# VHH binders against q86b00r158to499: the designs that were tried, part 22

Target 1, 342 residues: q86b00r158to499
Amino acid sequence: PRNSLQRAIDRLKNKFGISLKGSFEEEFYLIKKGDNNNSSVASLLNSIEKLDHGTFANYHSLDCYGDILEKITNALEEQGLPIEQLLSESGSGQFEITIDYTDIMEACDRHIIVRQTINSIASYNGYIATFIPKPFDGLVGSGCHAHLSLWDTNDSNLTPDANGECGLSLVNQFFIGGLLKHSKSLTALFNTTPNSYKRLKPFYWSGCNVSWGLDNKESFIRIPSSPFSATDGCSNFEIKTIDHTSNPYLAMAGIIHAGFDGIENSIAPPPPTSLFDQSVLNNQLIPSNFEDAIQSLKENHYLCENIGNDISNAFIHVKLAENKILKELSDDDQILKLLELF
Key: E = the ipSAE of ESMFold2; O = the ipSAE of OpenDDE; V2 = 0.75 times the mean of E and O plus 0.25 times the DockQ between their complexes.

## First folded at step 9 (VHH; framework vhh_rezetamig_d1)

Design p02 (at its last look DockQ between E and O 0.04; V2 from the best seeds 0.00; counts 0 for: pae E 15.6 > 2, placed apart)
Fold by OpenDDE, look of step 9:
Structure p02 (fold): chain B 342 residues (1-342), chain A 129 residues (1-129)
Amino acid sequence: as target 1 above (342 residues)
Amino acid sequence: QLQLQESGPGLVKPSETLSLTCTVSGGSISSSRYYWGWIRQPPGKGLEWIGHIYHSGQTYYNPSLENRVTISVDTSKNQFSLKLSSVTAADTAVYYCARPRYKGYDEKTGNYYYGMDVRGQGTLVTVSS
């Protein structure tokens, strides 16, 4: 998988002189292990400290978990991972950590290290860290949002353009056009379990709409506005649908090849979508289940070939088999199984 | 300051090939940020996007002209060129080289258009026997 990404990186650079940089927003839950050895999902849920769920980025949540979060932060920093931000999310033990953006290969490497570190520190300190997309019914899911930007060989960010639509350069618009074109297939790379699709719901800021737009959290591609650089354009775009079940290398390889197709063929995205455009929000959605997503990927000869036919075929077969097994399990058993994996 | 200048013959005979060159000054066409394009405006008509080229040589052509258009780039000369084959009177227009900045959508017409920040002064090309 890593080699596949390298090939994608090389392809983009060699053809267009463009490189991809990025960072992942790592969303996860911390659950304090209770005295009862019962590893049931219900037990885990009950172990979640009931914090006031009313506020995004709740300071109280950070305070309650201060010790464990400090240990996590220290461990990451000791490994040379510069933390950009650490936030509480919907409360009740959900957090987000972001490492500074870097070259996309390194970003993927960091993603793996971050998850391993968090899991290790949590376990050592009597917690369970879970990166499952939708670990608990009724609680907000956890994604792995990717913030991406295009760069030239002079280390200049190509993404922003104050005169461009949604503050983006034309080349980046074409890149996004490619992503949208391949959005259904990419979903199979981004979301590889049935549980993933419990998180991916319309009107939950999960990016389910095949669209793009400024500050549109329902769009497959969100363009975050920058209060500090509004006059210079937008510095990056965000993919919100990615979760931790994805292989980051294959996911990014897919993104690069899809974007490459956009640039190569000047595929403009459709008009940007606001949250007020209900027609777009209701009618253009990414696949709602893994079977549809993986079928899209299977039929996408362009992506499979460029990612690599062997690795693509292996991926498709393995994930189909895994999903079949998972679907035979009860919901709780699925979560327990996923806890072993993620 | 970036400047674009068109050059080429102002008169072309029917069935011949229209050939124009755009010379770019004050900036490099090898930038990965920008595309370089051609547009035209026939008398009494609106602007029509012909096509554009990337520094890599990758091209996009208006589908209406795709079979007759060739755009090329010469990075060593900081130039890019337009060739339009099999011209007719319908190809009479003021031709502009331009730098597109975005592709917009006109909701009224249902058509896409390219916005640009810089273009040449334009050169009239007349197709006449």
Scores: ipSAE 0.702, ipTM 0.893, lowest interface PAE 0.9, mean pLDDT 91
Fold by ESMFold2, look of step 9:
Structure p02 (fold): chain B 342 residues (1-342), chain A 129 residues (1-129)
Amino acid sequence: as target 1 above (342 residues)
Amino acid sequence: QLQLQESGPGLVKPSETLSLTCTVSGGSISSSRYYWGWIRQPPGKGLEWIGHIYHSGQTYYNPSLENRVTISVDTSKNQFSLKLSSVTAADTAVYYCARPRYKGYDEKTGNYYYGMDVRGQGTLVTVSS
């Protein structure tokens, strides 16, 4: 998978002089270990300290978890991983850590280290860190949103254009056109368990609409604005659907090949949509279950061939088998099984 | 299916404004999926990108020409236009309207390349006293 990503990176650079940079928003829950071994979902939920919801970061949650969060952030910084932001998410006991962006191969490597570090520090200090996409029905899900941008060979950001649609350059719009064309197939690479699709629902701000737009949290591709967007353009775009069940190297290889198709074939994206646009209700959705997503990937010979037919066939076979095993379990047993993995 | 046709005067006096119109048939200029552009070829020289426009009015110009260039759209007539002010003999060229397509990058020169795979037949514009 890592070699597959390297081939994708080389392909984009050699043909178009473009490199991809990015970072991940790492969302996770911290569950305090009790005197018992946390042997049920109900006991796990009761071990989470409840937090107030609001329109901004919750100061109470940061104070209650201050010691463990400090240990996690110190460990990341000692490993040379510059933390851009730490937030309490709207779900009870949920947090987000964002690392500074870098070239996409390094960003994927950092993603692995961040997850390993959070798990290790949490475990050693009496916590369970979980990255399960939807561990608790009544609480917000966890994703790992990717913020991405395109750069030229002189290390200049190619993504912004103040005169472009949504503040984006034409080449970035074509990249997005390719991403939207392949979005259903990419979902199989991004969201690889039955649990993933409990998070991916309309109106959950998970990004399951096959669309794009400025600050549109329901779109597969969100364009974040800034105070300088009118003058400087928008510096990056966001894919919100990716979760921690994905192999980041395979997910990013798929993204690059999809974007490459968009650039090579000048695929303009459809008109952008806003969160409050009535036509959002008529937009196509990404697949609502893994079986439909993997079927779309099977039929997508372009992505499978470019990622590597042997790698794609192995991925499809393994993930179908894993999904069959997970679907035989009760919802609670499924969560407990996933807790061992994520 | 899609066809582009240039029209406008073939002779322009120095210091005047060159004006050309491109009529699009077999497709809609108001489509959100395409950009519409102008290129030119001076006698005995290579192709030069002038600029392109999106149906919303967003424009992108060659920096060497941007002080003198205006590209516009008229969606009601399915047309887009080029105006180049303060012309000199150096502006004598064959002018093409086109639909741009990004083609690639040359690592040796650092140049990004656009192709105009769908284009008009071209019209010669001569700048002469």
Scores: ipSAE 0.000, ipTM 0.191, lowest interface PAE 15.6, mean pLDDT 81
ESMFold2 (binder alone), look of step 9: mean pLDDT 80; pTM 0.787

Design p03 (at its last look DockQ between E and O 0.05; V2 from the best seeds 0.00; counts 0 for: pae E 18.2 > 2, placed apart)
Fold by OpenDDE, look of step 9:
Structure p03 (fold): chain B 342 residues (1-342), chain A 129 residues (1-129)
Amino acid sequence: as target 1 above (342 residues)
Amino acid sequence: QLQLQESGPGLVKPSETLSLTCTVSGGSISSSRYYWGWIRQPPGKGLEWIGHIYHSGNTYYNPSLENRVTISVDTSKNQFSLKLSSVTAADTAVYYCARPRYRGYDEKTGNYYYGMDVRGQGTLVTVSS
């Protein structure tokens, strides 16, 4: 998988002189282990509810978890990972860590390290960290949002243009056009479990709409507004649908090849979508289940070939098999199984 | 300062090929940030986008002209060119080379357009026997 991303990176650079940089927003839950070794989903949920009654971005959540979060932060910093932000999220016991953006390969490497570190520190300190997309039906899901930007060989950010739609340069618009074109197939790379699609629901800021727009959290591609947008444009775009079930290398390889297609063929995105355009929000969605997503990928010869036919085929077969097994399990058993993995 | 200059014959016979070159100065066409395009304005009509090219040689053509248009780039000369085959009187226009910066959508017309950063002064090409 890592080699596939390298090939994608090389392809983009060699052909267009463009590099991708990025960072991941790592959303996760921390659960304090109770005295009872019986790890039922219900027990875990109860543990969260008892510990933290906080809301979105509530300081109370940070206070309750202050010690463990400090340990996590210290461990990450000791490893040379520059933390951009640490936030409490909407779910009780839910947090987000973002590392500064870097080259996309390194960003993927960091993603793996961050998750491992958090899991390790949590476990060592009597917590469970979970990166499951939708671990609890009544709580907000966890994503792995990717903030991406295009750069030239002179280390200039190509993404911003103050005169462009939503503050984006033409080349980045075409890149986004490619992403939207391949959005259904990309979903299979981004979201690899049935549980992923419990998170991916319209009107939950999960980016389910095949669209793009300024500060549109329902769009597959969100353009975050910047205080500098009026003068310099927007510095990056965000993909919100990615979760931690994805292989980051394959996900990014897919993104690069999709974007490459956009640039190569000047695939312009449709007009940007506002949250007020309900017709667009209701009618153009990414796949709502893994089977549809993986079928889209399977039929996408362009992506499969460029990612690599062997690795793509392996991915498709393995994930189909895994999903079949998962779907045979009860909801609770699925979560328990996923807790072993993520 | 970036400057674009069109060059080529101002008169072309029907059925022949219109050929123009745009010379770019004050900047490199090898930039990954920019595309390079051709537009034209027939007498009494609005601007029409012909097509554009990336430094890699990848092209996009207006569907209305796709079968007759060829755009090429020469990075060594810092130039890009337009060829329009099988010309008719309808191809009489002022031709501009340009550097598009963004693609816009006109809600009134339902048409997309390219916003331009810099363009040439334009050159009149007349198709006449």
Scores: ipSAE 0.891, ipTM 0.962, lowest interface PAE 0.5, mean pLDDT 92
Fold by ESMFold2, look of step 9:
Structure p03 (fold): chain B 342 residues (1-342), chain A 129 residues (1-129)
Amino acid sequence: as target 1 above (342 residues)
Amino acid sequence: QLQLQESGPGLVKPSETLSLTCTVSGGSISSSRYYWGWIRQPPGKGLEWIGHIYHSGNTYYNPSLENRVTISVDTSKNQFSLKLSSVTAADTAVYYCARPRYRGYDEKTGNYYYGMDVRGQGTLVTVSS
């Protein structure tokens, strides 16, 4: 899969002189183990639900976890992974870590290292870290939102244009047009388990709408603004749906080939949308389950051929088999199984 | 059915400003999908890109002409315009309005390239005393 990403990177660079940079917002829960080592997932679920009945605020969650979070951040910095942001997300025991952006291949490598580091530090300190997309039905899900930007061969950011729609250059708008054209197929690469689709709900800021817009957390493509967007344009765009079940190399290969299609064929995206303007009249959503997403990918010969037919066929067959097994489990047993994987 | 049609004077005196208008039919100039541009062909020469404009007003000009060229858009009339100041006989050409399509990027020059195959019939503008 890493070789598939390298081919995608090379294709975009050779044809258009464009490279992709990015980073992931790593969302996860920390679950403190009980006073003994015989805790099951059901026991851990009960423990976090008991905390949910408390009076804790987000800043209190950071205070309670300050020691473990400091150990995590120190370990990441010692590995040369400069932390851009650390937040307590809405929900008891949920956190977000964001690493500085870099070339997309390195960003994918960093994504894996960040997850490994968080898991290792948590385990050594009496915690379980979980990246399951929706581990608790009553709590906020966990994603790994990608922030992306396009760069030329002189290492100049091609994404911003203060005079462009949503502060974006036209070439980046065409890239987004390609992403939206392929969004249903890309969902199969981004969200690979039945649990993923419990997170992907309208009005949960998960990005289910096949749209784009400035600061629109309901759109598949969100354009973050800054105080300087009017002068400098917007420096990046965000894909909100990606979760930790994805193989980052396949996900980014798909993104690059989709964006390549948009640039090569000058696919303008639809008009941008604002938050909540998609309520009654918007009827375009990404697939609501994995079977529909994977069927869209199967029929997308462009993406499958460019990713590699052997790789795409293997992914499709393995993930369909895994999803069949997971769907036959109770919700609790599905979570237990997913904890083995993430 | 999209149509582009150039209009304006066919004769311009040296040192004056060449002014042309392109009327768009069968499509909307305010569409976020497209740029709108001008090219020209001097007698016996190849096509030369002049520039193009996005509906937001953002412009991209040929560096050899950028100090003399202005492209503007009027979305209420579904039109866009070219003004080329301080003309000389070298500016005599057939002028075409066009809808550019992104074609590629040359890593050696750092330049973006657009195809101009969707264009009007052209209008000859002669610069003569």
Scores: ipSAE 0.000, ipTM 0.123, lowest interface PAE 18.2, mean pLDDT 80
ESMFold2 (binder alone), look of step 9: mean pLDDT 80; pTM 0.785

Design p04 (at its last look DockQ between E and O 0.01; V2 from the best seeds 0.00; counts 0 for: pae E 20.2 > 2, placed apart)
Fold by OpenDDE, look of step 9:
Structure p04 (fold): chain B 342 residues (1-342), chain A 129 residues (1-129)
Amino acid sequence: as target 1 above (342 residues)
Amino acid sequence: QLQLQESGPGLVKPSETLSLTCTVSGGSISSSRYYWGWIRQPPGKGLEWIGHIYHSGNTYYNPSLENRVTISVDTSKNQFSLKLSSVTAADTAVYYCARPRTLGYDEKTGNYYYGMDVRGQGTLVTVSS
C-alpha cells in the first residue's frame, strides 16, 4: 500500500509538477477501563457517561482527561510529531488531535504512529482508545478528516487563489472535480466497514453530499474559509468522510489519482454549494453502505489500474470478506470486534 | 504585474487557419498554478470559451470547436498560441488570450465560461474573402 501511494505521488509530480501535502484530524474516544476486563458495549458506554457527565466539546472534558491527554501529547511530541491542536469533540470522552501538515506520505506515516501511540498510552494508563467511526449509537462518530493542499516544486501552495471559485486556484478546482467524479469509489477506500456508514449520515456534518463549497460540512469536499487568509484565498480543502478504518496509503493514492484525472482532463466541479441545499442532498450522495461503495470501486477501472490492479483486487476481496463476517455479528459483537482492530 | 498580449493577423480568408500568439509578461507560463487559454467574442454575442493549455502540454478544448482548435505552448518564449482551422464568417470575433481563474459550464445556456480571469486587450480577427 505504501508503494502504491509513492507511485501516485510520483505520477502527480512527474506529470504536473504538483505535490500533495496534508494532515489528519484524529478523532477518537477515550474510555476508562472498568474493573471487569470483559466489558460489554453497554458497560463501556456507561463508563464514558460516568466520567464525563454533560460534557460536549468543552473545556471541562479536557480537564477530566487532563492527565491521560498530557501523557498522550508528551508521547507524541517525544516522537517528533508536532501537535497543531488538541480539542475536545462533541461526544463525551471524544477528542481530536491534529498534527501539522506535511508531505502526504509522511502525513500517512504520522497517522499510523499517532494511532499506535494513543492506543499504547491509553492502554498503559487504564484506558481504551477507540477510533471506531461510530462506536456508540447515541454518540457522535469519529472521523479522520483530511486537510489537503497542492504544492509546486518550489514549495509554493497552489491551492489558494483570491480570485478563484471558493478562493481556490483553477488547478485545485480541477483536482476537486476529479475527486467528486470518483467520490463513490473513493468512499470504498475511505470507509471500509459497515460501522463506517453508521457515521456517514446526512445532516451530521460527515460530508455525505457529493459537492464542494465554502464551510459546507455536508459536502464531500469542504473548503475552510479562513478569516486570516481571506484576501489570499483558501489554503486547503477538507475531506470529511474518511475514517480510521481506511488504509491511509490507499486512501491517499486514490485521492491523488482521482485528482490527477481532474487535472489531466480539466474536470470542472459543479457549482459550489456553500449552504445546505436539499436538492443536492437528495440527488447527490455518496454510497450509504459498503456494498455499494465497493461495487463502485470494483467498476472503476481507472482507479483500480492506477492504484494497482493486484492491490485493488486484494483490497476488494479482503474487505468484502471482512464485511460479510462483520454483518453476521450482532451490533454489539461487531463493536467488540472492531475494538480489537481500531 | 502579469500582462497578456495577443498578436497575429486581423484578417483571415475563409477555409484558412486563424493563428494567434499570446505573449505573457510579468509571470511564467511554466507555473503549475495557472492555465492559459483563449476566449472570443463574436459581434453581438457573448464571450465564448475556446480552450486552454497547462504547462505540461495538456489541452482542453470547447467541444464545439474541438476538431478545429489547437493550442500550444512555448515555454522558452513565454508564449502560447491558438490555431483555428477552416474558418468561416462565424469565426469573426475579438479574440482574447487569458489566464482563467474559473472554468464552468452554464447549464442554462449550454456554454462554457471563464470566470475571474486575467486577459489581454483582445484582437479583432475578421474572416473575409
Scores: ipSAE 0.798, ipTM 0.920, lowest interface PAE 0.6, mean pLDDT 91
Fold by ESMFold2, look of step 9:
Structure p04 (fold): chain B 342 residues (1-342), chain A 129 residues (1-129)
Amino acid sequence: as target 1 above (342 residues)
Amino acid sequence: QLQLQESGPGLVKPSETLSLTCTVSGGSISSSRYYWGWIRQPPGKGLEWIGHIYHSGNTYYNPSLENRVTISVDTSKNQFSLKLSSVTAADTAVYYCARPRTLGYDEKTGNYYYGMDVRGQGTLVTVSS
């Protein structure tokens, strides 16, 4: 799969002189292991106290996390992984770490290292870190949102254009057009377990709408604004649906080939939507389950051939078998199995 | 190598103002990447966030202390300071200056969240007559 990404990178560079840069927003939960005879992971998940209290209570609950978060960030910095952000999500024991953007192959390599580092530091310090897309009913799911931008051979950012729609250059709009065209097939690469689809629901800000727009948290493609967007344009775009069940190399290979299709064929995206536009309620949606997503991928001969037919066939067979096994498990046993994998 | 060092009196009388300075060496307080903050640990209790400041002068304080706390920055001396007015015995604690890497804000709860990067060794301040 890493070689498949390298071929995609080379294809985009050789034909158009374009390179992809990006980073992942790594969302995860930290769960403190209980003292005295509590060894079951499922029991730990059931014993977690909610942190959703008033102002003072939430602040004191998160003081315990300060030490573990410091150890995580120090370990990442010592490995040469420049941390851009560390955020607490809704005071629920969910956190987000973002590493500075870089060339997309390195970004994928960093994604693997960040996840491994967080798991190792958590385990050594009496915590369980979980990247499961929806480990708890009633709490926010975990994704790994990708922020992406297109660059030329002179290392100039091609994504912004202050006069372009949503502050984007025409070439980046065509790239997005390709991503939207292929969005249902890409979902199979991004969201590879039944649990993934518990997170992907309309109005959860998960990005289920096959649309794009400025600061639109319901869109598959979100365009983040900044104070300088009116003057300088928007410097990147965000894919919100990706979660940690994905192989980042296959996910990014799919993204590049989809965007390549958009540029090569000048595929214009539809008009952008806003969060408050009622057309969001009528937008086409990505598949609501893995079976429909994988069927879309199987029928997408363009993506399968460019990723590699052998690789695509192996992915489809392995994930269908894995999903069949997972669906036969109780909810608790499924979570336990996913904890072994993620 | 970045280092933070607290300085100031270890003994403060009740009703007076506690005043501490943090001297930053091996780095610049004017960095746009970082906030500069104060934390304390009262005897037998956990850590309590006091507040922090951005080099521009913008401050963020723990709501329970905000009417008694002033944090300031002196970029020419590469220092930032804490003043806590009207102290009582309850303000006896080990005080730390720190450089948090990132501060989160949860609009739903109104709470600040932090990740710690570097802190000083701490200085005990006792409030006693």
Scores: ipSAE 0.000, ipTM 0.124, lowest interface PAE 20.2, mean pLDDT 80
ESMFold2 (binder alone), look of step 9: mean pLDDT 79; pTM 0.778

Design p05 (at its last look DockQ between E and O 0.19; V2 from the best seeds 0.00; counts 0 for: pae E 20.3 > 2, unsure alone 64.0 < 65, placed apart)
Fold by ESMFold2, look of step 9:
Structure p05 (fold): chain B 342 residues (1-342), chain A 129 residues (1-129)
Amino acid sequence: as target 1 above (342 residues)
Amino acid sequence: QLQLQESGPGLVKPSETLSLTCTVSGGSISSSRYYWGWIRQPPGKGLEWIGHIYHSGNTYYNPSLENRVTISVDTSKNQFSLKLSSVTAADTAVYYCARPRTYGYDEKTGNYYTGMDVRGQGTLVTVSS
């Protein structure tokens, strides 16, 4: 998979003189271990509620978890991973860590190390860290949103154009056009378990709409604005659907090949959408389950061939078998089994 | 300041090839940020997109013209060009070179949409029998 990503990186650079940089927003829950607190989903949720006294007091959650978060932060810094943000998310016991953006191969490597470090520090200190996309039906899900930007060989950010649609350069708009064209197939690479699709619901800010737009949290591609966007354009774009069940190297290889198609074939994205104007388009949705997503990938010979037919075939067969096993379990049993993996 | 300037013959005989060059000054056509395109406006009609090119040489053409159109780039001269073969009187138009902000054929809707930030002043090309 890592070699597949390197080939994708080389392809984009060699043909167009473009490289990809990015970072991940790593969302996870911390669950305090106890004598009997780990045997059911109800006991896991109770452990979070007992420790954290309310989701509307998110700043208070950072105070309650200060010791474990400090240990996680120190461990990441000791490994040379520069933390940009640590936030308490809207879910009870949920946190987000973001590492500074960098070249996409290193960003994927950092993503793996961040997840490993959080798990190890949590376990050593009496916690369970979980990256399950939707561990608790009543609480917000966990994703690993990717922030991405295109750069030229002179280390100049190609993404912004203050006069472009949504503050983006035309080349980045075509990259996004390719991403949207391939979005249903990419979903199979991004969201690889039945649980993933419990998070991917309209109106959950998960990015289920096959659309893009400025600050549109319902879109597959969100364009974050800043105070400088009016003068400088928007410096990056965000893919919101990616979760921790994905192999980041395979996901990013798919992203690069999809964006390459957009640039090579001048695929314009549809008009952007906003949360404030619902009359623009009746947007398509990404697949609502893994079987439909994987069928789209199977039929996408372009992505499969460029990622590598052997790699794509192996991914498809393994993930279909894994999903069949998980789908036979109750929702609670799926969570307990996934807890061992994510 | 970026400027685009069309050049080429203003009169072309039917069945011959229309050839235009766009010279870019105050910017580089080798930029990975931008595409470069041609549009035309027949007398009394709306604008018609012809096609565009990226610095890599990749092109995308209006399907109605693609059998007759060639767009090319010469990065060493900071120029791109249009050739339209087998012209008829229907090809009489003001031709513009441009740098689009958004541009292209939307296969989902079958429509073209564009925003552009700069274009040349245009050059009238007359095809007369």
Scores: ipSAE 0.421, ipTM 0.742, lowest interface PAE 3.3, mean pLDDT 85
Fold by OpenDDE, look of step 9:
Structure p05 (fold): chain B 342 residues (1-342), chain A 129 residues (1-129)
Amino acid sequence: as target 1 above (342 residues)
Amino acid sequence: QLQLQESGPGLVKPSETLSLTCTVSGGSISSSRYYWGWIRQPPGKGLEWIGHIYHSGNTYYNPSLENRVTISVDTSKNQFSLKLSSVTAADTAVYYCARPRTYGYDEKTGNYYTGMDVRGQGTLVTVSS
């Protein structure tokens, strides 16, 4: 998978003189372990609720988890990972950590290290860290939102243009056009478990609409507005649908090749949707289940070929098999199984 | 400051090839940030996007003109060019070279468009026998 991403990186650079940089927003839950090591899903949920006392305020959550979060932060910093931010998210016991953006390969490497570190520190300190997309039905899901930007060989950010649509340069608009074109197939790379699609719901800011726009959290591609957008444009775009079940290397390889297609063929995105548009929601959504997503990928010869036919085929077969097994499990058993993996 | 200037003959005979060159100053056409294109405005009609080129040599043409249009780039001269073959009276227009900032398709009008572009002063090309 890593080699596939490298090929994608090289392809983009060699053809267009463009490189991709990015960072992931790592959303996760911390659960304090109880005395029973064989905790049911209900028991785990109860542990979260007890610790947060039903409060969902960012400040309170940070206070309750201050010690473990400090240990996590220190461990990451000791490894040379520059933390941009650590935030409490909407879910009780849910947090987000973001590392500064870097070259996309390194960003993917960091993503792996971050999860491993968090899991290790949590476990060592009597917690369970979980990156499951929707670990609990009653709580907000966890994604790993990707903030991406295009750069030239002079290390200049190509993404912003104050005079471009949504503050983006034309080349980045075409890149986004490619992403939208391949959005259904990309979903298979981004969301690889049935649980993923419990998180991917309309009206939950998960990016289910095949659209793009300023500050539109329902769009597949969100363009974060900046106070400087009027003068400098927007520095990056965001993909919100990605979760931690994805292989970051394959996900990014897919993104690069999709974007490459956009640039190569000047695929203009549709008109942007800055606000929620009911018509967009009704007419153009990403797949609502893995079977549809993986079928889209399977039929996407462009992406499969460029990612690599062998690795694509392997991915498709393995994920289909895994999903079949997962779907045979009860909801709780599925979560328990996923806890072993994520 | 970026400046674009069109040059070429103002008269072309029917069935011949229209040829124009755009000279860019104040910026490099080799930049990965920008596209370079051609727009025209026939008398009494709206602007029509002809096509554009990227520094890599990749081109995109308006489907209505795709079979007759060739856009090329000369990085050594900081120029890009337009060739339109088999011209007719319908090709009479003011032609502009431009650096587009937005490109899209208008579903209502059925036309491709550019937005927020920087362009030259334009040059009238008349197709006449």
Scores: ipSAE 0.841, ipTM 0.938, lowest interface PAE 0.6, mean pLDDT 91
ESMFold2 (binder alone), look of step 9: mean pLDDT 79; pTM 0.796
ESMFold2, look of step 10: ipSAE 0.000; ipTM 0.110
ESMFold2 (binder alone), look of step 10: mean pLDDT 79; pTM 0.794
OpenDDE, look of step 10: ipSAE 0.000; ipTM 0.226

